# VH-VL binders against S-adenosyl-L-methionine-dependent tRNA 4-demethylwyosine synthase (TYW1), part 2

Target 1, 149 residues: S-adenosyl-L-methionine-dependent tRNA 4-demethylwyosine synthase (TYW1), of Arabidopsis thaliana (Mouse-ear cress) (q8rxn5r50to198)
Amino acid sequence: GKIFFISQTGTAKALAQRLHELCASNDIAFDIVDPHSYEPEDLPKETLVLFIASTWDGGKPPKNGEFLVNWLGESAEDFRVGSLLLSDCKFAVFGVGSRAYGESYNAVAKELSSRMIGLGGLEMIPVGEGDVDDGELDRAFQDWCDGVI

## First folded at step 12 (VH-VL; from E6 with heavy chain N60Y G103R)

Design K5
Fold by OpenDDE, fold request of step 14:
Structure K5 (fold): chain C 149 residues (1-149), chain A 123 residues (1-123), chain B 106 residues (1-106)
Amino acid sequence: as target 1 above (149 residues)
Amino acid sequence: QVQLVQSGAEVKKPGASVKVSCKASGYTFTNHYMHWVRQAPGQGLEWMGIINPRGGSTNYAQKFQGRVTMTRDTSTSTVYMELSSLRSEDTAVYYCARGPYSRWLPEYYFDYWGQGTMVTVSS
Amino acid sequence: AIQLTQSPSSLSASVGDRVTITCRASQGISSDLVWYQQKPGKAPKLLIYDASSLESGVPSRFSGSGSGTDFTLTISSLQPEDFATYYCQQFNSYPTFGPGTKVDIK
């Protein structure tokens, strides 16, 4: 499996690392991956994918995840793809954002989930949502982790 | 030479299921998407769905969602199409049809066809 | 779904005749169109892909043209083995077929 971190300030990355360690402690092996260095066309080869995704300015993905997110979006809109690409991929997404941004709150995480589903992926649990401003981020993340592990 | 050899004719009762096989040879099995297309007697052609032999992922025409299952066996280079809850309207010749070479995304036309399998649904 | 129509639905011709079959799409499909030949009791055979590209092994008397919504299959000089039904098919979206054009011997 793969753990992708889409991170701007390092928060999502840190959570991804925490998740990675948590998985390891449960004898679950994941590769922690920076999407920037990942070939999106390899994604269909994955059977288990976990996303920790921050939402940045304007509801856009951080730079390191921009290409992957765009690739998923473009692929999801291509009739040729349909559910062919990710039909064998289980996934879950945790969003790192701020409610201060209104409609943009965890927009990237929601988009990832939507696109993954559109491509035939099986969502393990609903998108987890963390707010960096409410003091509950760690709790929210733990709850989400409990659902995926 | 490319060959797609399908299983023999089937006669089924309404409500039953039918599973048709298509054995591919003469090319790299995983380099081509496989499709199923059917043709009712004296009628036109109707696309049913697509399968990626590489990973086994599928995409079905909406009309057949819930009733059709496409699978593949890479060890035998064989694709299967199972259609359940058969109706008289499902009486047709069913073809497996190979898509052109694809490195990634499929193209939805067909360069080689199986000989067809007649499926008759009759009470 | 994109609908395809063909004209004529059937025609009678003699060996040596120039035959033209038209396929029309309900919306623009660029050049994402192929032509098949089908003989009774046989599977379709690909003749033309990408509207105008001749499939390998297909005689040069077959040609395809058109783009957008209007397409044409032409047999420059009909041969005895060309009496069959011809189908257009679009792959600009989920594939759909024309109703076919039967070419009979006059």
Scores: ipSAE 0.399, ipTM 0.805, lowest interface PAE 1.3, mean pLDDT 95
Fold by ESMFold2, fold request of step 14:
Structure K5 (fold): chain C 149 residues (1-149), chain A 123 residues (1-123), chain B 106 residues (1-106)
Amino acid sequence: as target 1 above (149 residues)
Amino acid sequence: QVQLVQSGAEVKKPGASVKVSCKASGYTFTNHYMHWVRQAPGQGLEWMGIINPRGGSTNYAQKFQGRVTMTRDTSTSTVYMELSSLRSEDTAVYYCARGPYSRWLPEYYFDYWGQGTMVTVSS
Amino acid sequence: AIQLTQSPSSLSASVGDRVTITCRASQGISSDLVWYQQKPGKAPKLLIYDASSLESGVPSRFSGSGSGTDFTLTISSLQPEDFATYYCQQFNSYPTFGPGTKVDIK
């Protein structure tokens, strides 16, 4: 399995590391992956993928995830691929955002979920919605982790 | 030694269904998308659809939507095509056809073909 | 749907002749065209992909050219085993096939 972090300030990366530790303590092997260094064309070979993704100003992905998010969008619109591509891939997404952004609240996580579904991926649980401003981020994350494991 | 071996010829009455098998060997089954193409007697070729051997997802030509079902069994490296509500115009040779190797991008031309299965629909 | 036409629909030629077959697309397809050979009672066989790339194991007397809407298959010196029907197929969209060109002995 792979855990991708999409992070600007390090919050999503820290949560990904925490998830990795939880998985290891349950004898579940995952690699933590910076999507900047990942070849998106390898994604069809993955059978289990977890995303921890921040949303930045304007609802945009942090730089380290920009290429992957754009690649997913472009692939979902290609007649050759569509829902054929990721049909053997289970996934889940946890978003790190702020309700102060209104409609952009966790926009990156929601786009990731939408694109993975459009490419045929099997969503294990609903998008986890973390809010850095409500003091409940860690509990929301733990609840999401419990659902994934 | 890539081989695609199809099941034998079939004679069917209108309204029946037919299920054609295609057993693959000599390559990694899950690395190649599989297609089905038919050819009516004395006529040209017509693409019917594609199946991803990983996960079993499919996309069908609109003409066959609702009448065709493609499945696969990875343990036997076999794909299947079932066509229902048969009509006399469905009389054709049906081919399984392998797409070229692709790490992620399915391609829609065919490097190896099965020997073909004649399906005759008559009353 | 991208329509393909082929010219001629049939031809007669002698062993050793140079044969050309054309395929025209109803809209631009870049170089997303393949050629197949089909003998009676047999499955099609891939000859040329990407308009001009020779498939492995195919004799060098076969060549393809063209891009956009106009494509040509050439057999530089026809052999007895080359008497068959030849089909073009585009893959710029969901596949469609040309109607075929039958090559017979004279």
Scores: ipSAE 0.437, ipTM 0.791, lowest interface PAE 2.3, mean pLDDT 91
Fold by OpenDDE, fold request of step 14:
Structure K5 (fold): chain C 149 residues (1-149), chain A 123 residues (1-123), chain B 106 residues (1-106)
Amino acid sequence: as target 1 above (149 residues)
Amino acid sequence: QVQLVQSGAEVKKPGASVKVSCKASGYTFTNHYMHWVRQAPGQGLEWMGIINPRGGSTNYAQKFQGRVTMTRDTSTSTVYMELSSLRSEDTAVYYCARGPYSRWLPEYYFDYWGQGTMVTVSS
Amino acid sequence: AIQLTQSPSSLSASVGDRVTITCRASQGISSDLVWYQQKPGKAPKLLIYDASSLESGVPSRFSGSGSGTDFTLTISSLQPEDFATYYCQQFNSYPTFGPGTKVDIK
């Protein structure tokens, strides 16, 4: 499996590391991947994908995830795709954001989920949502991890 | 050598169903989308739908939605096309046709074809 | 759906002749066009893809050109084995075929 971190300040990356360690402690092997260095065309080869995704300015993805998120969006809207691409891919998404941004709260995580589903992916559990401002981020993340492991 | 070998001719009555098979060999089965295209006698070609052998997901032409089912068996590298509620207008040669290799998005043209399966629908 | 037309619907030619077949799309399809050859009782055979790329194993006497809405298949010197029906097909949207052009012996 792959753990993708879409991170601006490092929070999502740190959570991805935590998830990786948690998986390892349960004898579950994952690769931690920076989307910036990942070829999106390889995604159909993945059977299990976990996203830890921050939402940044204006509800946009951080720079390291911008290409992948846009790629998924464009692909999902292409007539050629339908649900053909990711039918063998189980996935889950955890969002890192702030409710202070209103409608943009965890917009990237929600978009990733929607696009993955549109491409035929199977969502394991609903999108997890963490708020960096409410003091509950760690708890929210742990609850989400308990659902995917 | 790429080969697509289809099942034999079928004769059906209106309202019946027909299932045509297409066995692929000479290449990695899951690396190519498979399509079905039909041709009525003396007429042109008509695309029916596409299947991804990797996972078995499908996309059908609107005209056949609800009446066609495409499946695959990876263990035998075989794709199937079942057409139900047959009518006389369904009389045609049915072809399986391989899409070109694609790492991501499928391309909807066909580089190899099966020999065709004649399906005759008559009362 | 994108409609394709072909001109002519049929033609008669002799061995050695230069043959030109035209395909026109109802809207712009960039270079998303292929050409097939079909002989009686046989499946179509891919000749040209992406409007002008020659498929592997196809003789160099076949060539394709065009973009947008107007496309051409050319056989520079017709051979005995080239008498057949030729179809254009677009894949810029869900695939549609031209009505075909039959090339007969004069």
Scores: ipSAE 0.439, ipTM 0.818, lowest interface PAE 1.3, mean pLDDT 95
Fold by ESMFold2, fold request of step 14:
Structure K5 (fold): chain C 149 residues (1-149), chain A 123 residues (1-123), chain B 106 residues (1-106)
Amino acid sequence: as target 1 above (149 residues)
Amino acid sequence: QVQLVQSGAEVKKPGASVKVSCKASGYTFTNHYMHWVRQAPGQGLEWMGIINPRGGSTNYAQKFQGRVTMTRDTSTSTVYMELSSLRSEDTAVYYCARGPYSRWLPEYYFDYWGQGTMVTVSS
Amino acid sequence: AIQLTQSPSSLSASVGDRVTITCRASQGISSDLVWYQQKPGKAPKLLIYDASSLESGVPSRFSGSGSGTDFTLTISSLQPEDFATYYCQQFNSYPTFGPGTKVDIK
């Protein structure tokens, strides 16, 4: 399995590290991955993928995840690919955002979920929606983690 | 020495189904998408659909949606195509056709073809 | 769907002749065209991909050219084993095939 963090200020990365530790304590092996170092064309080989993604700068992904997010979008719109690509892949997404952004609230996490589904991925649980401004981020994250395990 | 060996000819009545097999050898089965293409007697070629050998996902030509099912068995390196609700116009030679090497992006042309399976639908 | 036409529908030629077959697409397909050879009772065989790239093991007397909507398959010096039907196929979208060009002996 792979845990991808898409993070601007380190919040999503820290949550990914926490998820990694929780999985390890339950004898579930994952690699924690910075997507800037990941070749997106290897994604079809993955059978279990977890994303922890923040939304930044008007709904845009942080820089370390921009290439992967764009690649997923382009692939989802290519007639050759569609739902053929990731049908052997289970995934889940947790978003780190703020309701102060309105329509951009957790936009990156929602886009990731939409693209992974469109490419044939099996979503394990609904997108986790964390809000950095409401004081409930850790509870939302823990509830999402419990659902993934 | 890539080889695609298909099951033998079939004669069917209208309304029946047919399932054609295609056993692959001489290459890594999961490195190539498989397609099915048919050719009615004295007619041109018609693409029917594609299957990803890794996950078994499929995409079918609109004309065959709801009537065609493609599956695979990785342990035997075999792909299957089943066509249901047969009509006389389904009389054709059916080919499995291998796509070129694909790390992730399927291409929709065919570098090796099976020998073909004649399916005759007669009332 | 992208329609392909081929011309001529058939031709007769002698061994040693230069043969030219044309394929035309109903819309631009860049260089996303392949050529197949099919002999009676046999499966098609890939000759040319990406409009002009020769498939491995195919004799160099075969060549392809063109882009956009107009494509050509050329056999520079026809051999006895080249008498067959030739099909173009586009892969710029879901595959469609030309109607074929039959090359007969004279």
Scores: ipSAE 0.449, ipTM 0.807, lowest interface PAE 2.4, mean pLDDT 91
Fold by OpenDDE, fold request of step 14:
Structure K5 (fold): chain C 149 residues (1-149), chain A 123 residues (1-123), chain B 106 residues (1-106)
Amino acid sequence: as target 1 above (149 residues)
Amino acid sequence: QVQLVQSGAEVKKPGASVKVSCKASGYTFTNHYMHWVRQAPGQGLEWMGIINPRGGSTNYAQKFQGRVTMTRDTSTSTVYMELSSLRSEDTAVYYCARGPYSRWLPEYYFDYWGQGTMVTVSS
Amino acid sequence: AIQLTQSPSSLSASVGDRVTITCRASQGISSDLVWYQQKPGKAPKLLIYDASSLESGVPSRFSGSGSGTDFTLTISSLQPEDFATYYCQQFNSYPTFGPGTKVDIK
């Protein structure tokens, strides 16, 4: 499987690393991947994908995830793709955001989930949501991890 | 060389279902999307849907949504098309047709065709 | 859906004749157009893809041209085995076919 981190300040990256270690401790092999260096056209080859995704200003993805998120969006709108590409891909998404941003709270995570589903992916569990401001991020992430692993 | 061999002719009554098979050989089965196209007697060609042999995902023409089911068996390199609630208007030759090689995105034209399966729906 | 029309619907020609068939799309489809040949009782056979690319094994007397909305299939010198029905098909969106052009012996 793949663990993608879409991170601006490093929080999502740190959580992704934590998840990676947790998986390893349970004898579950994952590759931790920076989406910036990942070829999106390889995504259909994946059978298990976990996203740790921050939402940045204006509800936009951090720079390292911008290309992948855009690719998913464009693919979802392409009649050729439909649900054909990710039918064998199980996935889950955890969002890192702040409720202070109102409607844009974890917008990237929600978009990733929606696009993955639209492309035929199977969502393992609902989108996990973490708030960097409420002091509950670690607990929220742990709960999400317990659902994934 | 590439061959698509379809099952034999079918005669069905209205309301029944028909399942046509298409066995592929001479190429890597999972490297090409498979389509179904039908042609009523003396009429033109009509696309029905597409199936990805990798994973078996499908996409059907809106006209056939809820009435058509496409499946595949990778162990036998065979694709199936089942059409239910048959009506007289479904009388046609049904073709499986291979899409060009694709690593990921399909192209919706057809480089090889099965010999066709005549399905007659009559009371 | 994108509609395709063909002209003429049928034509009669002799061996050696130059034959031209036109296909028109209801909207721009770039070069996402293919041509098929179909003989009675047989499946269609791909002749041209991407509007002008000759499929492997197809005689060079067949050629395709055009882009956008207007396309042409040309047979430079009609052979006995070329009497058939020819269909254009677009794949710029969900695939649709032209109504066909029947080429008969004069």
Scores: ipSAE 0.376, ipTM 0.799, lowest interface PAE 1.4, mean pLDDT 95

Design K5
Fold by ESMFold2, fold request of step 14:
Structure K5 (fold): chain C 149 residues (1-149), chain A 123 residues (1-123), chain B 106 residues (1-106)
Amino acid sequence: as target 1 above (149 residues)
Amino acid sequence: QVQLVQSGAEVKKPGASVKVSCKASGYTFTNHYMHWVRQAPGQGLEWMGIINPRGGSTNYAQKFQGRVTMTRDTSTSTVYMELSSLRSEDTAVYYCARGPYSRWLPEYYFDYWGQGTMVTVSS
Amino acid sequence: AIQLTQSPSSLSASVGDRVTITCRASQGISSDLVWYQQKPGKAPKLLIYDASSLESGVPSRFSGSGSGTDFTLTISSLQPEDFATYYCQQFNSYPTFGPGTKVDIK
């Protein structure tokens, strides 16, 4: 399995590290992955993928995940790909955002989930929605983790 | 040595179904998408659909939507094509056809073909 | 759907002849065209992919050219084993095939 963090200020990265430790204590080892160093063309070979993704200014992904997010969007529009691509992949997404962004609240996590589903991935649980500004981020993350494990 | 071996010829009545098998050998089964293509007697070739060997997902030509089902069994390296509600115009040789190596992007041309399975629909 | 036509529909030729077969697409397909050879009672065999790339194990007397809408398969010196039907196929969209060109011995 792989845990991807898409992080601007380090919050999503820290949550990914906590998830990695929790998975290890539950007897399943995951690789924690910076998507900047990941080749998106390897994604169809993955059978279990967990994303922790922040939404940044204007509803955009942080730079370390920009290529992967864009690649998923472009793949979804290719006639050759469709729901064929990720049909062997289970996934879950937790979003790190702020309601101060209004309509862009957790936009990256929501887009990521939509693209993964459109490409044939099986969503294990609904998108987790964290808010860095409401004091509930850790509880939202814990609830999401419980659903994944 | 790549080999695609199909099941034998079939004679069917209108309204029946046919299921053709294609056993692959000589390559890593999950590295290549599989397609089905048919050829009516004295006519050209017609693409029917594609199956991803890794997850079993499919995409069918519009003409066959609702009548064709493609499946695979990775433990036997075998793909199947089932065509239902057969009509006389479905009389054809049916080929399984392998796509080129696919790291992630399926391609829609065919580097190896099965020997073909004649399906005759006659009342 | 992208329609392909082939010219000629059939031809007769002698061993040693240079043969050209054309394929025309109803819209631009870049170089997303392949050529197959099919002998009676046999499955098609891939000769050329990406309009001009020779498949491994195919004799160098076969060549392909073209881009956009107009494509050519050339056999520089026909051999006895080359008498067959030749099909073009595009993969710029869901596959469609040309109607074939039959090459017969005189």
Scores: ipSAE 0.415, ipTM 0.779, lowest interface PAE 2.4, mean pLDDT 91

